# VH-VL binders against Mitochondrial intermembrane space cysteine motif-containing protein MIX23 (MIX23), part 2

Target 1, 196 residues: Mitochondrial intermembrane space cysteine motif-containing protein MIX23 (MIX23), of Saccharomyces cerevisiae (p38162)
Amino acid sequence: MVDNRRTFTAPQSLLETNLTFPNDEPSLTTITVTRERCVDPSLIDSFLRFLRHGSDDIIRQKLNNYRKGSINGKNKCKEFLKQELYPNWQIRNNIISFCEKEAAEMKNETDQQCGNNKKTTAEPLIDARIDPYAARERAEKQEAQYKDWTKVTEWVANNRKIEQILTSTTEGILRQNCEQNNDYLKEFTQFCKDNS

## First folded at step 15 (VH-VL; from v2 with heavy chain A61Y)

Design w2
Fold by ESMFold2, fold request of step 18:
Structure w2 (fold): chain C 196 residues (1-196), chain A 121 residues (1-121), chain B 107 residues (1-107)
Amino acid sequence: as target 1 above (196 residues)
Amino acid sequence: EVQLVESGGGLVKPGGSLRLSCAASGFTFSDAWMSWVRQAPGKGLEWVGRIYSSTDGGTTYYAAPVQGRFTISRDDSKNTLYLQMNSLKTEDTAVYYCTTARWSGFYFDYWGQGTLVTVSS
Amino acid sequence: DVQMTQSPSSLSASVGDRVTITCRASQGISRYLSWYQQRPGKAPNLLIYYASDLQSGVPSRFSGSGSGTDFTLTISTLQPEDFATYYCQQYDKYPWTFGQGTKVEIK
C-alpha cells in the first residue's frame, strides 16, 4: 500500500548556501506532498524551482567554485555529482514520481468505484429513478475525480519534460567542464538504484 | 464546518502596537498554511503575509510594506494564528482577514469575517 | 511583482444576464489564479481556484478559464445574490497579488 503522504527535504548542501531567488521568492526547505497538493501543485512547483535554482541553474558557478579549491579537478567532479547534483535530481524525480503514482491510483479508484462502463447496463436508469439525488451526486463526484486525475497527469508530463531538458543541458555543461565522454544520465540512473 | 474568528482590532495611534488573534476550528490547524489579508475602507484586497503549516516548517513571509514591522505566529495547541503589528502607520488602517490555504498552499479557501484596525492620532 | 488588472472595473447587469470578467497578469502565472466574491459588507469567498476549478458549494453558473496571462470568470445566468465585487488573485509568484476588483451592479 503506497503512502499517500510523503515528506521531502532539500539536500543539505543546498540548505547551507545562501541563494537569492528572482523576485525575492522565499525558500521552502521541506515539503509534505499529498494527493491534494498534486492536484494544485503550486507548493510543489515552488519547491522544484528552489531545487532547480540551487543546482542546474547555477551549475557553472558551482563547478567554478569547485575548481578553485581542487588539486585534482576530475576527482572533485565525481564528489560534486554524488554529494550535490545527483541527490538534488533524485529528490525532484521522486516528487514527480509520487504524484505520478497518485494519479494512477486516482484513476484506478474512480474506475473501480464506478464500475467502468457499468453505466451502459440497462440498470443505471432504474437506480437513478429510485434515488435520483444519490445518482446525481455519484456522477458529479466521478466527474470531479477524473478531472483531478487529468490535471495531475498533465502536471507530471510537463515536469518530466522540464527535467529532461534541464538535466540534458546540465550534462552538456558537465562534458565541457568534467569528464567529456562520461554518460552522466546513465550514471545518475545507477546512483538512484544504489540510493533508492 | 471551517470557522475563523478574528479579534483584537481597535483604534491605535501611529507608532503604536496591536496584536490580532484568529481562532480556528473545523480542520487540522497544524497542516494548514495561514495568511493575513487586509482591505482598507473602500479599497481592494492586499495580501499581508503567510505562515507555513508546522508540517512544512512553519516559516513566514511578508509583503514589503509590513516587513520588519509585522510578525505572524501560530500556536497549534490552541488552534490560533496571531499577527503582531508594531510601528503602526495610518496606511495600515484596514479590515484584517484571517485566511486558510489548507491543502494547496497559495490560494485562500476560507476567510474570517475580519477585524478593523484604525490607526489615527 | 505580478500586477493583476481586471476589466471592467464595474458593470451593470440584469438578473438572468451572462456576464464575463477578465483578469490579466503582467507576467505568465500558468494556471495559478483564483477568483473571489465579496458581497457588500461581507468577507470574501473563494469561487474558483487553479483558473477553472469550482470550490465546493459554489453554484455551477460560475466558471473560470484561461492560462498564462489572460483569465476569465463567467456567470452564465446572473442571480440576485451575485451582485458583488469580484477579485482575481495570482498565486504563482510572491508576493500574492489581487486584481483591483470588478463591481457587478444591478441594472
Scores: ipSAE 0.006, ipTM 0.613, lowest interface PAE 8.8, mean pLDDT 83
Fold by OpenDDE, fold request of step 18:
Structure w2 (fold): chain C 196 residues (1-196), chain A 121 residues (1-121), chain B 107 residues (1-107)
Amino acid sequence: as target 1 above (196 residues)
Amino acid sequence: EVQLVESGGGLVKPGGSLRLSCAASGFTFSDAWMSWVRQAPGKGLEWVGRIYSSTDGGTTYYAAPVQGRFTISRDDSKNTLYLQMNSLKTEDTAVYYCTTARWSGFYFDYWGQGTLVTVSS
Amino acid sequence: DVQMTQSPSSLSASVGDRVTITCRASQGISRYLSWYQQRPGKAPNLLIYYASDLQSGVPSRFSGSGSGTDFTLTISTLQPEDFATYYCQQYDKYPWTFGQGTKVEIK
């Protein structure tokens, strides 16, 4: 099994902020994501919570410090987007995407184990009549794999939904406090392309 | 098979120091958050402290009763967790368990057998 | 600190009985709760994490439920090896804290 892992670090600008972050894991600024951590997403959740920094109110507060309509304010807004917000969003999306990819791979592995019953090289179908214990163990293993896959899939779906809500809400805030007619989601998409 | 083996426990006088070790095997030690949990004789479980994996920054956090006196460290090259205990008190008397959280870091999925530390005059 | 209160502190039961242990947190801890079993003279073993997820290798007769402040560990059919002390643990906030334990004894 290819040991897939990826390390993510919070944006420096987020770390330097005087804003209060959730108190669950304040020192967790870097995380290495693995399949196992997707299956048990407690640590990832903590990191995501940190990155999500509680509420849109924090973003509002930051933006309120910028003079609305001034050239300086606009520039600061742009800097905020490029240096903090978009990188933050990208990290979160990349983490979720990592787990999504793992889920897909898990499914493929499970399907191959179930389908390759016909290929000659597959571990001989343990005849439950000959070795009921081995058969049971295999069944339990398959069930466990399926359960894990389901968990990861659900986790990904839920977090995608959360991200959609958060980014949509934030876009509204940005339109109110930065440029009203800007498509920030499009900008973010471009940002991701440029920094991939 | 995951195995955690504590060592270094013993009798020490109040104000003394002791260093516990935990040898880990059967899993990728460098990826795991590690913790110490202690249990006084006939009492419940008490979290002592934790250390992140090296890949997650290796940051430590301690319970208030041991803060400033105990230090958790790890040597990934040796698959070993340490607990340096300084300024020991009688209330530190307990079985000390090495624990791992292989994935989450927050709960303890495997425990060692424990090593007894007795602080007595 | 988050205080974890288990109920009861001890109970007597027979093999085959349904056993229920509760754990209450002094504040909301979402689902960040784990359950442990400790047999006499042995180290604790993880049973449940994230309030209801069964640890690998743990018999299905064990189950966890709850969220927020109230949590329950259930043993559907008590087995001889289940006579032990059980602990809940919260890991929502530092410091991580345990309940005082529930001793399950033979009736």
Scores: ipSAE 0.638, ipTM 0.851, lowest interface PAE 1.0, mean pLDDT 91
Fold by ESMFold2, fold request of step 18:
Structure w2 (fold): chain C 196 residues (1-196), chain A 121 residues (1-121), chain B 107 residues (1-107)
Amino acid sequence: as target 1 above (196 residues)
Amino acid sequence: EVQLVESGGGLVKPGGSLRLSCAASGFTFSDAWMSWVRQAPGKGLEWVGRIYSSTDGGTTYYAAPVQGRFTISRDDSKNTLYLQMNSLKTEDTAVYYCTTARWSGFYFDYWGQGTLVTVSS
Amino acid sequence: DVQMTQSPSSLSASVGDRVTITCRASQGISRYLSWYQQRPGKAPNLLIYYASDLQSGVPSRFSGSGSGTDFTLTISTLQPEDFATYYCQQYDKYPWTFGQGTKVEIK
């Protein structure tokens, strides 16, 4: 396996919030994500729950706090979005994308092994004696990697769906409490381009 | 071959202190999450606490019955996990296992053979 | 805390029997469940993680299934060396908790 890893840190605003979190989950502020952690995503799921609870789940409280801090009596939604919400969304998106890229690499690695087995060399002289233990070990390794690939792919699909539901719900709340006619998801996309 | 060897168990009076050690080999200790799990005589397994790898910040978390009395620490240069047990109670009598969750999970893929701690008056 | 309830607490079976052990969580834990075997006088060893994945070196007669709250460990063809106590453990929510154990006795 390729030993890729990437470290993510929760936004500073979340770390200073003093929010109550359900189930007394750990205060893990930084996570290192690896392929192995995508295959068993318990740590990643815990970190994503922390991020989601500190933002989308409490969005109304967050928006109310920004209203009370308005100097001109105006809603400071734009500052909240760019300082707190979009960075949080971006971290979650980047974590999911890391595992998505690892799943694609797992498939490519297995397809190259399977493709090499399918491709016939031009005219090689082949030893007809095959080590049956080596052949069995190769088949078992390929099967295990496809199983891991499907597990990560399913986790990615599920979390993309969760993010879609959360961001759609949050967008509705933003329309009620901020600009009604703003395309928040398009604005987030631009935020990600600007803060790559 | 992964090996975990606990030491430092023994007899101690209630209110006393004891320090357990776990010598680790066969893996990159600094990347591993480590836990202590205990088993009272004739009873089931109970998680005591964990320490993250140095890569993941090295922080600790404890089960409620031991919070404030037990301290987990690690010395990555010696590949050694420690459990400092203070204010011991008779309920702490158990075999203490050193365990590892090396890479990504909160499950325990390798276990030591355990060291017995007996707390009695 | 997530309470893990194993059933049965003990069972007797013959060599060759198919044995099932269940583990029920008081809250949903997704697939974050592991199974351990503890032979008499020995330390536990990991059998299954992520509900259904076999640890390296574990015989294929062991299998796990389930998600959410209901999980099963199956030994398809019980062997004499399978006399042991089996524990489930959830690792979704702190504190990490174990079931009370299931003692498997060979008739």
Scores: ipSAE 0.007, ipTM 0.627, lowest interface PAE 9.4, mean pLDDT 82
Fold by OpenDDE, fold request of step 18:
Structure w2 (fold): chain C 196 residues (1-196), chain A 121 residues (1-121), chain B 107 residues (1-107)
Amino acid sequence: as target 1 above (196 residues)
Amino acid sequence: EVQLVESGGGLVKPGGSLRLSCAASGFTFSDAWMSWVRQAPGKGLEWVGRIYSSTDGGTTYYAAPVQGRFTISRDDSKNTLYLQMNSLKTEDTAVYYCTTARWSGFYFDYWGQGTLVTVSS
Amino acid sequence: DVQMTQSPSSLSASVGDRVTITCRASQGISRYLSWYQQRPGKAPNLLIYYASDLQSGVPSRFSGSGSGTDFTLTISTLQPEDFATYYCQQYDKYPWTFGQGTKVEIK
């Protein structure tokens, strides 16, 4: 099994805020994501909640403090987007994407084990007639792998949905408080490209 | 095979200090969140504190009853978890378990055999 | 603190019985619940995590269910080695807390 891992760190701007965040996981500012942590997303969920709460609370607080329509307010909005919001969104998306990739790999690995497609690396097909116990064990293992794959896939889907809702909501707030005609999603997409 | 072996337990007087050690093997220690859980004689389980994995920052958190008195630390080079217990009280008497949370960090997938700490005058 | 209340505190059962243990949280903890088995004189063993995920190596006769505040551990067919004390644990909020335990005794 390929030991894929990636470390994510919360944006510094979020860490420097005087906001009280829900104490889901105090002091969790950095997380290393692995396949195993995608399968049990408890820790990732905690980190995502932290990021999401920070984003929402910061947005509300900061935007309320900006003078609507003023040049200074607009500039502050732009800075906020580039320095805080978009990085936050990017981190969350990257985490979800990591697990999505892992899910795909999990499926591929399991499928390969079942299909004996790779002559060179595949474990020999256990003939149930020769060793029914070994065959059963293998079947159970495969079933467990598919179960894990399903869990991760569902988790990814759910979190994508959540992100969509959050992003949409935030975009609405931004249009009301910053620039009404700005396509913030497009801007975010460009941001991700520029910072990839 | 994952193995956790606690040591350092014993009899100590109230107000005394004791240091527990937990030797870990069979897994990547540096990637695992570690915790101490204690169990008073004939009682239930009580979470004492946890330490993050080194990769996640290695921060500690403690239960209120031990806050300010106990310190959890780790030496990844030795695959060892520590619990420094100061200002011990009679109510600290318990079997202390070293536990791992290799992936989630939140639940304890492996436990040591425990080491008994008795605080008595 | 999140209080975890197990029910019952103790029960008597026979080999082959279906056993159900409940755990109630004083507040919503989503699915961040684990179950442990502790045999007499032994350290606890993890059975279930994330409310319903079976720990590797644990027999399939063990299952967990629930979300929010109410959780259940079920042993479909009680075996002799299952006579033990069971604990639930929440890890949604600090401090992490355990239920008071449920002792499963031989009838």
Scores: ipSAE 0.689, ipTM 0.859, lowest interface PAE 0.9, mean pLDDT 91

Design w2
Fold by ESMFold2, fold request of step 18:
Structure w2 (fold): chain C 196 residues (1-196), chain A 121 residues (1-121), chain B 107 residues (1-107)
Amino acid sequence: as target 1 above (196 residues)
Amino acid sequence: EVQLVESGGGLVKPGGSLRLSCAASGFTFSDAWMSWVRQAPGKGLEWVGRIYSSTDGGTTYYAAPVQGRFTISRDDSKNTLYLQMNSLKTEDTAVYYCTTARWSGFYFDYWGQGTLVTVSS
Amino acid sequence: DVQMTQSPSSLSASVGDRVTITCRASQGISRYLSWYQQRPGKAPNLLIYYASDLQSGVPSRFSGSGSGTDFTLTISTLQPEDFATYYCQQYDKYPWTFGQGTKVEIK
């Protein structure tokens, strides 16, 4: 039986902080994401909140810390991006992409059970002639699977929107505190290709 | 002994162009962040823009009134900072100071004596 | 932009007086504030960085304090060479901005 799983660990820089986190819940440093956890995303949402709070939400503080910590007092924006920000963004993107892939597989599995677009009216009649309760059970299972698929796709869409808002806001702060005309989102895309 | 010497100031008509130079000595120029700060006659100080060291990517940032009109550049082989000023306006009239934050990054611990730019008809 | 407001805009004082100059930021800038002295006809020179740290060679009669939005430069016993214009500057948020200046004159 195929049991897709992926374990994600918070970046080391976040593990070294003494931050207060919302909802008085224990901070998770590692999460294993499964299809079931995509369908009920409470734990994933908690982990994403932890990652976002430790990066984009406090980015001005993080940039200041890198400036103070330089050997000759000079700003180390490029170091912060590659060591802290882009890895954090990558982990969040990879979690969302895992659930997006699971949603696609879930839909593909349900579509295979329904067959191709060559539906026949005889399928319900054939089932009713042999096992009338099996036809109803299949319909109920298909409805439940589409509900789960819908839940995951809506969660993915919502979190893609959240990430777009956060990274756009962060890019503005980076332009104010680092290079004004750099394309940080394009750099992040390249970072992901280089560090896969 | 750190020295910053500005040159290239003078009189120019509105819409004209001018290029300022700042000759630097007494420190490792290629490691330094450099800025231009200006002061209109009888007025306060206004930051114009900065350029990072080459090791930090050599990127520039400008104050809004000059963005798109002024260009900061550096030539590390000549230890020289430049300010190219295009489309000059009368409100650009000021003494222009070359500054560095050689050790701290963001405040100006060394200043040149300035060069006057006058923009008038 | 972070606006820096100094007060007073000018003051008259005698040698030996205690002088206090304030600088207020329009939004929080942590401790990323510097103070400069500009004598007439001269370039500015740095006095204080990081709100309270004295630049090398600056006399100990100068002190700085504050964080967040409210900052103070104090000259404990004014000397003849201290008659100048003083500027604060924030370096937390671009664009880096200066206060309007405080002119300290001989009474």
Scores: ipSAE 0.000, ipTM 0.425, lowest interface PAE 18.3, mean pLDDT 81
Fold by OpenDDE, fold request of step 18:
Structure w2 (fold): chain C 196 residues (1-196), chain A 121 residues (1-121), chain B 107 residues (1-107)
Amino acid sequence: as target 1 above (196 residues)
Amino acid sequence: EVQLVESGGGLVKPGGSLRLSCAASGFTFSDAWMSWVRQAPGKGLEWVGRIYSSTDGGTTYYAAPVQGRFTISRDDSKNTLYLQMNSLKTEDTAVYYCTTARWSGFYFDYWGQGTLVTVSS
Amino acid sequence: DVQMTQSPSSLSASVGDRVTITCRASQGISRYLSWYQQRPGKAPNLLIYYASDLQSGVPSRFSGSGSGTDFTLTISTLQPEDFATYYCQQYDKYPWTFGQGTKVEIK
């Protein structure tokens, strides 16, 4: 089993603001995500809330300071997107994607333990007729693994939905205050490709 | 098996100092947020402070009653958590528990047996 | 600070009884609430986290419910080893705070 971990740092733009973020973990600007923290996503949730809250507040504040329709306003919008908004979105998506990948690996590992296509390093099949206690223990372990997998999967699905709602809402605001005909989601997709 | 073992408790006079240690084993210490929780004799539980994992910045936060007097630190190479207590007061008398928050950082999934600190003239 | 108030402070029950303990927060704390059991002379043990999630290894007779300001710990069928003091803890806001505790005594 590979000990996968990844460290995420909040965008600098969030850290340089004088915004206060109530109910968020203070001083948490960097988080290391592991499989275990995907299974128990309390800390990740706290970090995501920080990112999401900061993003919304920053967007509102920044957009209110831009002169609508002016060349300067448009340029500021572009800089805001590139330097603040898209990096924020990318970090959140990367965190969710990390847990998504872990969920997939968890599923594969569990399936391999239960199925016939076991790796050579997998635990041997326990015959319940020979050792019913060991068989029960194994069954309980597998059940626990599937339970954890389910939790992570549901967490990922839920957060994907949240991100869709947030980005859609933000896109609407951007169209009203920046470029009305711009496809910001597509632009973000390209941004991620360029900065991956 | 997860194990936390506190040490360093004892009798100290008001205004004195004491350093508690917590030896951790059975889990990846460096990934865990750690906290101290105390319990005065016959009283309830009181959170003292926490320290982030080193990978999360290692930042500390303290309860108001101990702010400026207590310092939490960690040595990941030794799997040890510390509580430096200065300017001790009689109201600091308590059993001090070392606690882990291995993943969440917020709730305490394992506790040590505790070490008694008595502040008395 | 978020004040946590448990009810009752103490109760007497018999083996086999259903026991319910309430914890009320002075302000909304979502589901960021945990429950602990402390037996006499022992360290606390985690029972429930995130208001209703059962800690691994904890018997299924323990359950947690609630959100916002009102939370409940339930022991469906009290066992001899369940006579202890129970504490709720909020971790929504700093400083993290505990309830005053509920002592479950044998009737």
Scores: ipSAE 0.698, ipTM 0.860, lowest interface PAE 0.8, mean pLDDT 91

